# Ledger of designs, part 202: VH-VL binders against o27280

Target 1, 266 residues: o27280
Amino acid sequence: MDSMNVPEVLEIKRIVEESESVKTFIFSWDFRREVRPGQFVMVWDFRDEKPMSVSLIDPVRSEIGISIRRVGEFTDRVHGLSEGDLLGIRGPYGRGFELMGRDILLVGGGIGMAPLAALADEATARGMRVDALVAARTADELLFLDRLEAAGVNISTCTDDGSCGFKGFAHERLLTLEENHDMAAVCGPEPMMFQVMRILDERDVPAQLSLERYMKCAVGICGQCCLDDTGFRVCAEGPVFWSQELSRVREFGRYRRDPAGRRVPW

## First folded at step 9 (VH-VL)

Design M101 (framework fv_cemiplimab)
Fold by ESMFold2-Fast, scan of step 9:
Structure M101 (fold): chain C 266 residues (1-266), chain A 118 residues (1-118), chain B 107 residues (1-107)
Amino acid sequence: as target 1 above (266 residues)
Amino acid sequence: EVQLLESGGVLVQPGGSLRLSCAASGFTFSDYGMTWVRQAPGKGLEWVSGISGSGEWTYFADSVKGRFTISRDNSKNTLYLQMNSLKGEDTAVYYCARDEWDYPFDYWGQGTLVTVSS
Amino acid sequence: DIQMTQSPSSLSASVGDSITITCRASQSISNYLNWYQQKPGKAPNLLIYAASTLQSGVPSRFSGSGSGTDFTLTIRTLQPEDFATYYCQQSYSTPYTFGPGTVVDFR
């Protein structure tokens, strides 16, 4: 079996266009190397390497999927690729989500819905009841609605502009939803996650939150990434953290750090 | 010393537009969220809008959603509020304030008066 | 939206008095409650955050208490500079909302 640190050159088997700015790249995968929802892989285009969350885990078809939003030079190049082209993949890395209880709430913002889509598949396969709050700026940016519906997930949506579902932000919509869940999983921009965490803490719902802050910066997530006052290393201890852990981190919801340790807006 | 200075408040007709500015000094502007809070003459405080340090995240009160836009220029240490489709109910002193996560709205400007009237 | 109410709407007091102002949220906001002081013609200033933590430079005669839905601001041994309007504000969830204010006038 290959070492987790050695990139495999894999052929792009299939590409799914999720939205104008998001594509899912599907590869054949040897599941002797386990992959869990919430973990990420390093994607190498033979020039640069970037961390990407795993959005599809399908042992029956022996496939994994990686959803990539077009936001910069690397992702623009990858979006220009076609089925049959090659990418380097190494990993998986990081701590995945834990499933507990019988009822789970998923709260996803934008591309943060990607790791939660994989989690939804696992939760439904285990017989859990899954409620998902899917948030985006506009209706066109809501991701994985058809896939979640096919899995039997109870879906609520919200958009900043009101073009689909509730008009407003995820935390505003959450205040109008049922309070009874055994756990929650949250992934999206840190300001959204911080507001959602506050509500879930008040409801005594244990939550796991996935920090995607270094998803655009490969050099920051392997060896150099840590949180301000706890010293957590995202690639070793994260990217998934319990809300109890994140409530102790001074920088969560305020700023992030670049590889040099400087404060960076998000 | 943290200083915030609003400008741009004038008399404007109903249905008109106006842009307010807030000049910040004495701190690293991009490290902090910023907010606009207004106060109608003789009335209480009403939160209007907020923006993250990067400018990527914006928030609005229901009364101004779709009419107001908040933005910032971190290279100039300046916060903006673009007000469109102004109504008489928008008449107020508009304050900018710094938003610190642990203790929000810790420093305020002196305010700029916007009057919406014929 | 979370609605905030304050009681009383106004009160008259003398220098040296102790006063209490109450603030109530329409739903639980944990301890995400802030208190501001505003003098006529001036901008508000932050007194207390996280329900009970004094902002740097604020005199110890000011104190806050409460959690969930019910909160109080207490000013002991009122000084002349304390005659002002006081506002509570929830920072639990957007849109952030202020109470209607309490005017503290001298007799």
Scores: ipSAE 0.006, ipTM 0.463, lowest interface PAE 12.1, mean pLDDT 84

Design M102 (framework fv_cemiplimab)
Fold by ESMFold2-Fast, scan of step 9:
Formats: sequence, C-alpha cells, structure tokens
Structure M102 (fold): chain C 266 residues (1-266), chain A 118 residues (1-118), chain B 107 residues (1-107)
Amino acid sequence: as target 1 above (266 residues)
Amino acid sequence: EVQLLESGGVLVQPGGSLRLSCAASGFTFSDYGMTWVRQAPGKGLEWVSGISGSGEWTYFADSVKGRFTISRDNSKNTLYLQMNSLKGEDTAVYYCAKGEYDDYFDYWGQGTLVTVSS
Amino acid sequence: DIQMTQSPSSLSASVGDSITITCRASQSISNYLNWYQQKPGKAPNLLIYAASTLQSGVPSRFSGSGSGTDFTLTIRTLQPEDFATYYCQQSYSTPYTFGPGTVVDFR
C-alpha cells in the first residue's frame, strides 16, 4: 500500500477561481487513503512544502480539492500554475472535524471557510441541518457562497465594511442568529474564533475550532506548537480542537508563537 | 518594573478634541493588548476602549463609539486615545492598562485627568 | 450590553472579620469575571481573574467563586490595607463592563 508520508506527484485536473486571491486546485485521489473534513495535506512545488487544508472531498468523482490564498512567494508560484501542471501532495494529516447531533453551525472567516466547505458537504450528505455564518473583511473576500447554497446550506454573511450582509464582525452577527444547534465548527482568524467560542460556550453549544497555524505541528514540524497554562501540547492533536480544550488556554486568541517560538500578538 | 506613564489630560471646551498618550516600559509592548478605562469624579470605573497587540483589532464602549479612536505605535511603546466631539460627561481620570486584550488588566498607569467644561 | 450589579454598595467591618461581596451579571458570562481593588486616589489593582484565579502577589485571604451570573469575592481575616473599593468586571464580551463598586470601610 501507499505510504501517506511519501509525496505523490499529481496532475492539476481542474482549477476553480474562488475569488481574486483564492483558487481551488482539484486532483484525482485514491480514497484507499481516507480524507476527512478538517484534515490537511502538504503541498510541494518542488522547491518548498506548505500545509493546506482540504476544501473538497468527492469520493464519487475520486477527487480532492485544496484551496489556496495568495499570500507569499510559495502561494504566488502555485497560483501561476495551470491545469495539467504537477504538484507533490503528501498526507492527509491531522485530526478532522467530528459531526454530532442533527443541527450544526459553521462559522468561517476568509480562507477559514475552505475546511468548513468540505465539512458542509459531509453534513448535508448525512441529512443534517447546516447553518453557515460566512465572514470577511469585504464582499469580494466572501468564499464558497455559491457552493454552500447549492448544498442546501442556510447562509448568513457579514463583512467588516458592510459591503455584503451584516455590517460588523462574525461574533456580532452570531448574536442575531438563532441558538438551536447541537454543535459548531469554527475556522478563521484567532481573534474572531475566540469571540465566537465565548458566545457558543454561553449557549452550551460544543464547538470545534481549527487552528491552521498548528498544521505543521501535526507532521512533526513544531516551531509554533507550544500552548502554555495547561501544559498541553497541541501538535499531536491538531489542528482541530474542542472549545473546552481551548477555553483554559490563556494564549488562544491573544497571542501566537513565531517559527522561533517567540510569543507575538495577533 | 512594568510602568505605564500617561499624559495629555487638560481642560478642554465642549466639542473640542484631545489626544491622550500612554508610554509603556518593562514588558514587550507588542505582545499585549492595551485598554483605556475612565473614572468620573466620585463615580465608578467605566471601560472605554481596547486594542489588540498588533493594533488590528479595536473595541469601544457605546458611549464613545464614533467619537474616540484607539491606536498604538509598537515601535515607540506608546498607546493613544484620540478623543473628538468631547462632552461634559467625558470628564474623568483616564487610566491606561495592560492586559490580555479580552481578559483582565494586570498593570495600570496613574491616570490623567481630562476636564470638559466651558 | 451586559450590566453588572454589586451588593452591598458599602459595608463597614473590623480588622479580623471576614466579608463577602457579591456580583451579578445580567446574562451568563461563564467564568469571565475579574475582581479589582482600588484605594482612594490610586489606580485599581487586579486581585482575581477567571472568577477564582488569584493574581500573583495577592494575599491568600482573598478568594473568588461563582460562574454564570452569580459571583462572590471573599476576604478572610481583614487587614487595615484592605480598606478600599472593590469592582467586578466581565470580560466575556465587548463592551466590557464594571460593577458599580463596593466600598469597604475598616474604621
């Protein structure tokens, strides 16, 4: 059998332009290696390797999708690729989301909607009721609205500048949404996730939060993996954590660690 | 060791503007959120505004929203509060405080008095 | 906004007494509650955060308890330096709000 730790060189089958800064790269996938929403892969462009969340899981078509935002040298190079070009893919890694109950809330900020889009597909396929709060700085940065709508997801939007939906932050919009959810999944900037977590905690809604900064830790690259206060090390268990695990960590939502292990604010 | 030194409090007339400063030392300024808390003469504490360590996230009390702005210069270890359209009810001692941006305030400056009166 | 109330508004106690101050939130704030002490003419000092965690350097005679909407600050064996006003503060959501304060007089 194939080893998940050996990169496989895969052809880019299709590219979907999600926004001006985000593309989804679609590959044929052998589902003998199971992939779950919330897991990530290492993407290798034959120079550098970076962790990327899986945003599409389609066993019927035998495809996975990886959504990548243009933010630096590596992602600029990958965005320059075309259908038919090659990338190395290794994985999957990390623990994925767990679905519980019948009614689920998804709260995503920016590219954080990528792993949540895959989760929405699975939840709707299971017959769950899915409400999604999609947040971004501006309307142009809202992601996956058409895909979520096609899946039957009940969508609320908010933008910081008011250009689409509620004007304000995700947690402000969440306060105006109904409280009937059995669980929630949250992915986005840590300050947003922390505020959302507090509201969900008050509502007694168990929440799972995806800390994308810890994806490298799950593959043994640990420069950013230390969480203080509980003696808890996240690299073995990430990137997805339950809110109960994070509520006791003073670091969460307040500061992070850089590649050298230094504490830096959000 | 940790020190917060506030300045800028003066008498201003209603409708005027004023900028308060808070100079921080003894800790890595950019690692922590900062806040402004005020206290009117003979009254209790009122939270006014907060800012994340990066300066990306800002928060305000309803009483000052749209009139006050909070900012920081991490290269100078300085926190600012720009106060516009001042009202008599803004008369207070303004404290600068260090803390986790959303949790608790573990170190406080000595305060600077702002008086808004004709 | 989350409103905070405290009781009593003031109390008088002798050195060596134990006192209790209560704080109530208008909605549940889990354990996101802090207690501060303020002496006349001085800035506030943090005593307790996360409802029950004692700040480093604060004497063990101070303790906090509670969750949800009802919280308590207890001071055992009062000392002269405990003469002060005590404030609770919710850090659950912005805008953060303080209680009106409780004046403790050791006269």
Scores: ipSAE 0.000, ipTM 0.444, lowest interface PAE 13.3, mean pLDDT 84

Design M103 (framework fv_cemiplimab)
Fold by ESMFold2-Fast, scan of step 9:
Structure M103 (fold): chain C 266 residues (1-266), chain A 118 residues (1-118), chain B 107 residues (1-107)
Amino acid sequence: as target 1 above (266 residues)
Amino acid sequence: EVQLLESGGVLVQPGGSLRLSCAASGFTFSDYGMTWVRQAPGKGLEWVSGISGSGEWTYFADSVKGRFTISRDNSKNTLYLQMNSLKGEDTAVYYCARDYYDEGFDYWGQGTLVTVSS
Amino acid sequence: DIQMTQSPSSLSASVGDSITITCRASQSISNYLNWYQQKPGKAPNLLIYAASTLQSGVPSRFSGSGSGTDFTLTIRTLQPEDFATYYCQQSYSTPYTFGPGTVVDFR
């Protein structure tokens, strides 16, 4: 237990450029420490520590991958690193996705495809049929399309500007899809997830949603990751929640609490 | 590198209106919240208004609610503050700043002076 | 709304001194407290966020501590460029609020 709460200094084995703003950092991993899709790790650059979802889980090669979008000082510094450089990794933490049924739908927006890419790998390896709706503002922000295709995933895309696939938002594209799924997994901007959840609820498809919220406390005991109405701790009881749990939370889709617990409008 | 440049500050009469602009460069503008903070001559800092990256959500200090509106044009990397029904106590240097949430207001413009006087 | 107070309102110090500025919130804000430095005629600069984390490029002589309602900013071995006004700011909830500032003057 102690080993999971103390950062281990790991060498960056490989860096994959996913897009102009997203890189995947790959590390050797001892799989005696189990990692599941939907879990996160704390990444430490020896100055600041931030939570990042695990985007690659490869026990055969003994590797994990962490996909990081460039959005501020910490992530800018990490993006400046090279193969051979060191980062501290603590974890994994959080509740991962649960696979059920035979046919599943993944709905990802932007960097939200990162944890869903790991889930897609596991689902396809288990022989499940996987449909993915990949959404972004523009074509160059669509992530993991080649990896998903290589895994045998059926892909639909949409972009806000119409530069690739359906022109519009994820929920608008979802309305044109008529296939039934046994479950869905959703990760992306909270307003997108809220709209997608409503459609899936109308269609009686159980959904798991991963909340992309910053976290200061990886173990969740400080209460900073709580949802207002239910007291759920995102890092301890999440980040993955079933749609029936989130339907009772008034803040979901309207405002968020950042890593500090501050109410921040979308 | 991150740069923020305010413009629009002028002398305006009480009851008048004014729009301030803040031009942003060096980062993906739509990924960050933005904020306006003001400072009256010889006084401290006062937070005025904030807006989410999408522009869907806005917040205001009680002193400006109903009179000011905040907006953004992500296609132009520009933040706006529309100020209506201006009062003498609105006289201040107005700063725009990037709201990096957990990591505070990490970059600030140089400010633009608004004077409300007869 | 959360009210912020700072003490002292001003202090005089010499180069090489160590000084402490305090900030108090009217209710618990956990560690959601930022410190800013403002030099005359210039925009504020972020020094510290999350009560104790130094912003990139800020000298190690600056340190922050505290949680809940009581916070401190300490500057060890004051340098000439440190004579400025310092503000705390809560980021726990909107509307965001600043302290009234502490002016650090020489002598």
Scores: ipSAE 0.000, ipTM 0.382, lowest interface PAE 18.1, mean pLDDT 83

Design M104 (framework fv_cemiplimab)
Fold by ESMFold2-Fast, scan of step 9:
Structure M104 (fold): chain C 266 residues (1-266), chain A 118 residues (1-118), chain B 107 residues (1-107)
Amino acid sequence: as target 1 above (266 residues)
Amino acid sequence: EVQLLESGGVLVQPGGSLRLSCAASGFTFSDYGMTWVRQAPGKGLEWVSGISGSGEWTYFADSVKGRFTISRDNSKNTLYLQMNSLKGEDTAVYYCARGYWDEPFDYWGQGTLVTVSS
Amino acid sequence: DIQMTQSPSSLSASVGDSITITCRASQSISNYLNWYQQKPGKAPNLLIYAASTLQSGVPSRFSGSGSGTDFTLTIRTLQPEDFATYYCQQSYSTPYTFGPGTVVDFR
């Protein structure tokens, strides 16, 4: 948390419809405020404020993009906005992804592809080879395939129902892929991330995983943002964690916490 | 103490349907994933299906995919296995057990016998 | 799918003997291996998880070791109640798979 806690009112420059339930809102951005893949911003609609991952970082066009899935009242209101409308943005917050080596595997589930799309852009700009495993329940929930292809990313897909690519889960698809990578980045539902982490650990591939569930705590609003018995505060130390850190957390991949701090199974 | 009790096992005709139940007590049911494991007469153990604590995530063995459905009612502390298009090869004692994913199956019920025959 | 094999398929032992059962996975499963005991007419019971961690309430004469693809279950000073079938099971990836079992008989 830093002195960028004051929201800046920005005009929505462009809106991209990624799917029936996901839109990317694009704003002009002053890159004197550094932002990195894996970080998030607080989005303020002048009634409520919610954390959103940065999905586009484009210094050439001086633009930043924020991808938002329609899941409740706040996101429903934001989805109703048009180009030219205003939103408050503050941040960025959190620990971003670190890149190392010459090749990277991205494993994303649903909206978890949003921060990974920004990472793909940075990795390709650095000259890395990028392979992406994109997972969703159904074909219509696969995100950013066109953008990843345009960036030169090698794409594999899987859907739970078999409507696109491999029929099955991300970890089942990963077991059929034999290519080695210098590192991996993973973002999606925790059960998916947990299984993927285990396979990558066995292959000695260092992995970073993004836990987005408690980002609202990063601005000091919630003091109860802890992970099980480790004492990790996702907002303060995350949202991006190395796999060896998450392997110590019993609740990772098994249950989450509701707003009252109660355990809720996945 | 943790207890699991299966019920519903009966004789059914090939192509028929049957629903098994597993009643859980002695722990917070919704905090745990649950599993069905079967054992054909005189044979070894075969994992059938697993479900997350919330019920949002389900997994199946290849032999039952598309025919069986796993579900749970956390308000009743009950796990279910809906079996459709039953085959003779589905004849087995069906056990419910606590655990799924990387968790061991640490508590098991007594089992319920399903026989698929004319 | 990950295939599990056990050796031997059966063994004969006397009370007081020490026995070893081997389990092999068709690919590396790290330490995501569990051991179960099943007595005739009863449900299986968890003995060991994470390859070497003894389940609460299980006698200390049971121990597990191994990693990757090769695992062993050892029972020291075999007791009458230990005559049973033993199964290994990988919890690394779905579909979860059991070994074919090892029958431990008297004699």
Scores: ipSAE 0.006, ipTM 0.449, lowest interface PAE 12.6, mean pLDDT 84

Design M105 (framework fv_cemiplimab)
Fold by ESMFold2-Fast, scan of step 9:
Structure M105 (fold): chain C 266 residues (1-266), chain A 119 residues (1-119), chain B 107 residues (1-107)
Amino acid sequence: as target 1 above (266 residues)
Amino acid sequence: EVQLLESGGVLVQPGGSLRLSCAASGFTFSDYGMTWVRQAPGKGLEWVSGISGSGEWTYFADSVKGRFTISRDNSKNTLYLQMNSLKGEDTAVYYCTREGYDYYGMDVWGQGTLVTVSS
Amino acid sequence: DIQMTQSPSSLSASVGDSITITCRASQSISNYLNWYQQKPGKAPNLLIYAASTLQSGVPSRFSGSGSGTDFTLTIRTLQPEDFATYYCQQSYSTPYTFGPGTVVDFR
């Protein structure tokens, strides 16, 4: 019996409304099962099971949080749940982020801020200086700003429409920010991550990027464990990858694959 | 049986050109990045060049940038190193290597092919 | 480029000894550090990747440790077949630079 791979039926202890489309579901957690920022869990609603990044890791309160954006049938059903309702949780899975140096840059787009919010908590607890670039289409879609501010994070924002902070995309904002970080962590839409990675590589800032689309591979659901160009095993290394690894992958930021394995441009 | 076999190493005059080939067998060639590593007689290992599985991404050591090009033909399971403007210090055994999936450790090596650059 | 240094450049040891080889990177490379063994007249063989993970088929007397800039390779109960040159190599960023090598001679 592998306790990590057995779903536990857990009661939803608290629900936090992060935005109109995003909720964080909070559960009591036994931290004898260690959870690290960048890892994910499988969330089971007794009909379907989906991977979700861990967005809150609080050993003091013995809680974890899972932030879920409403985008389809499964997430619509989960968003309809109330405090006291039950969900199955299995995990954690995947490689967590590694922290090094004194200064870290976080670059998050939309729901990609979820794993980065957990990372921000760990980095600040370790005494690191944390700068976060939080990007979204509109001001109302910026996530975790109050939580990051409470943690002492230095926040920059950008929105496509200019409704909050810099008007433009994450990579355009990054070009105007100070270069001097020991490392970076990036999570968001793949085209955004590709542009951000390119800039960080030019600045010689080592970066880790979280590819959420590959979380199913880490638990063996899809049976495909490789990225297109390198034979890189997503199940062994994902969802978090170093930028040097991704720079060798022609597929990253340019195209994805449909269920039949055919290339689909971004 | 996973195997890499280099060929093409010969004696070449300084300023000359040479193309090395590496035939791969026993694995899905296009799934792996490949590299060339060289070793001058009695000296240590020097990483020369690397190429992604698709062939789009190429990388070079500063000592060979602008003179060498790396390419691959995935339909033939073959890796190439085109060497131009050869210098005496390019004299070495050239190894074809496969990048392993984990942390790009070079997990398969060929036997090497000797290139001698001398008058 | 990331510079790699190894110490010692050579060492002599007896069968049954434990030996340690040190590798240092000029900047942090996380755990993207690989160790290779090369016997005279042969191609190198991958011993360890990710700083501490043994390649399939490598004897358990070999072990690697370290992260960031400082790494070690240890051979606990030295055997006659361990006579070889050992190289560390970073695969964090291209060019994937090798250390200068350590020659292990039997005393």
Scores: ipSAE 0.000, ipTM 0.401, lowest interface PAE 17.0, mean pLDDT 84

Design M106 (framework fv_cemiplimab)
Fold by ESMFold2-Fast, scan of step 9:
Structure M106 (fold): chain C 266 residues (1-266), chain A 118 residues (1-118), chain B 107 residues (1-107)
Amino acid sequence: as target 1 above (266 residues)
Amino acid sequence: EVQLLESGGVLVQPGGSLRLSCAASGFTFSDYGMTWVRQAPGKGLEWVSGISGSGEWTYFADSVKGRFTISRDNSKNTLYLQMNSLKGEDTAVYYCARSDYEEAFDIWGQGTLVTVSS
Amino acid sequence: DIQMTQSPSSLSASVGDSITITCRASQSISNYLNWYQQKPGKAPNLLIYAASTLQSGVPSRFSGSGSGTDFTLTIRTLQPEDFATYYCQQSYSTPYTFGPGTVVDFR
């Protein structure tokens, strides 16, 4: 019997306000059910169910955290909840990040820092040296800076408007950073991830990238999660992919497909 | 018929501002990124700016960063280039072009001439 | 920024000749290189994308090759309409950059 297919009703233990639009919901978790950075859970508000990346994995406190950006009716309802309220959680699902080497680079844009924050905790706990490039449109949208600093992560920031750190995009900032890493993990808007991947490929740094948009297929029929060139089913093989795998996918960073298979630009 | 038509190029004084427009027809405008490429008289091609199909992502050449803004109105099938603090070096024919899935510019307008002179 | 160079800057050729134009990037761009043709007073036309993929409607006498930093455009059996300026362009990373162009003149 696979208990991962049945939502557990969990109490919201704590809520952290990360920004005006992002909150982290923290729950007690039984770590006999393994969860890895890069995996996601289905969050059920007793009306709708949506996939959310796990942003905190804390076996010492027996807690997990789920960071949710307010972007629609479901997330607006969830943001209206308080500590002590209940949500259904099932999972985890998906392929998580793999750690290798001694030095790791994290490149995150906006809410893409959520799964990378969990990865940073794991990497630092394993004694790895972690450098993070945190990107957002404005300083107010940079996420997890205090948490990353507390974990001992070396942080670089960039904002489109120059309100914090480098003025520009993540890939432009990355071009000014010359330090080599054994691996990288990247999560954020797909065009950003594509530009970052190409730079890392040139530097011969193996990278893992998370395609969050396909998580919705994890518990249903996954046919529409197939990528154009390779036929990869993201829900079966993702959402985390190595750069070598994604370099064969023409749609990556250029367009996506809706449920009908039509091309939708970024 | 797939077509791009630029407009707005005129003579303008140094330090002035100008807005260029590019009207698209014959394809689903929102499915494609768009770009502006310029060519000074007797010189080669210089990429100026690009915008994603959604309009969420914009990119600029170093020579125009902070002075130029690219935008689009997908409901009107129109691309814009807002040019501020114009310099003599900005004198060029400005081409509107469609960016395909390989970031190759497969469809071009005929260009509009911008002259920056006193 | 990625710098693009082309050689030669100009060449003279006759109808029926086979010509080669080279393009070099200041760093590896994998296969993210495009070739354009421009005739006097006209907008450029896309010839080749992804280093070697011929654009629809472009004659098979045009071919592209290369990867990394070194690329070539070859025109076999040059025709009268091929006398033009040719530009390479990297699409690997913004800002996108063009080569300085190669002028192909009749003689």
Scores: ipSAE 0.000, ipTM 0.478, lowest interface PAE 11.7, mean pLDDT 85

Design M107 (framework fv_cemiplimab)
Fold by ESMFold2-Fast, scan of step 9:
Structure M107 (fold): chain C 266 residues (1-266), chain A 118 residues (1-118), chain B 107 residues (1-107)
Amino acid sequence: as target 1 above (266 residues)
Amino acid sequence: EVQLLESGGVLVQPGGSLRLSCAASGFTFSDYGMTWVRQAPGKGLEWVSGISGSGEWTYFADSVKGRFTISRDNSKNTLYLQMNSLKGEDTAVYYCAKDWYDSEFDYWGQGTLVTVSS
Amino acid sequence: DIQMTQSPSSLSASVGDSITITCRASQSISNYLNWYQQKPGKAPNLLIYAASTLQSGVPSRFSGSGSGTDFTLTIRTLQPEDFATYYCQQSYSTPYTFGPGTVVDFR
């Protein structure tokens, strides 16, 4: 879709079951319209439309993939679909990740590994050394380990309960890892990203972080106060921000506001 | 550069009324909450009132509730504090401050002195 | 309302000293605590927010710590410009409340 603002009806070519709650839906894509890791698309099931990060970008097979976690009515309906069924897709939207240097650290929590998996593919294709810290509550919730391993990524894991790898949180594991990286990319729960950003700033590692919670602004939720001290809207200016941009946003990692202006902690 | 400039502080008799103004520049005024904080001569800081960016939500310290009202005019980048039924204990320097979503006061004006005396 | 207390009320120090000021909330406020510095005749300026995050432009000799009910502000290697009054403030809920202040005077 040339305009990017009209949904194109696409056939689900393949479905990959990533976990009990996460599936990746794969579609044929015309790469005359560029897609970059960190960008998102609007997915339409002919009833509701929701933003989803692009988790696979494969120009060789002419495919994109969209990983969806089952968290509500829309995602429950989409998870019930089969290969051959149709979905509306429009986009891509947002700014993607930028790559620099020879050496990148990826830090992902839960479904936040989805856009980072696409970035890992791009980084390895560029000849970068890729280290990934993959975090989840339990071993069963760690995502994309086989895909990252197949891509040649050096993987470290951590789980809150200690069922796989380091027992603890992503930032605790990061403190025990080699500190030499030219850049980092981080995606996951906002409190995790804040703690990780703080450590990377202390190590003078430039980092990019993906703030996917504001992608709902793309569907016209204008009353959500999605602007910050810099005037950025995540769906228009993000979802990917440099750590120096986020260091100026006092809300990041601490709380958000509901439509009534009340503080809602993470 | 963020700038806040208070005005309106004068000598007023007990039971009187006064309106303070705060002119703001250097940021998108309607995106931020604003607050009034006062300081009696030789005393500490006391939060008085806050208002959301839209003006929809207002908050007050118990000592001024029912007597003071806070309002804003986003088209003029101006914050107001209407003070009624003034008491001697309301004597203070009144500061206007930018309130980052009712939690952090990152920029302050220079203050305006209100004296309540006979 | 959440009540804030500070200790000490005042302290005398010399340039080069390290000092610690404490702040206590009457109930848990998580990390929603700010520290301000006020010099004589001037408006306050924000030093620290979220209990431990240094405001841009504030020297690294300032640090904050704590969570829940007990918080500290530490100034390492005190400089002449640091002689001022310091206030903590809870940002957890309205009405927002300040501590009574700690005066840091030249010895």
Scores: ipSAE 0.000, ipTM 0.384, lowest interface PAE 15.6, mean pLDDT 83

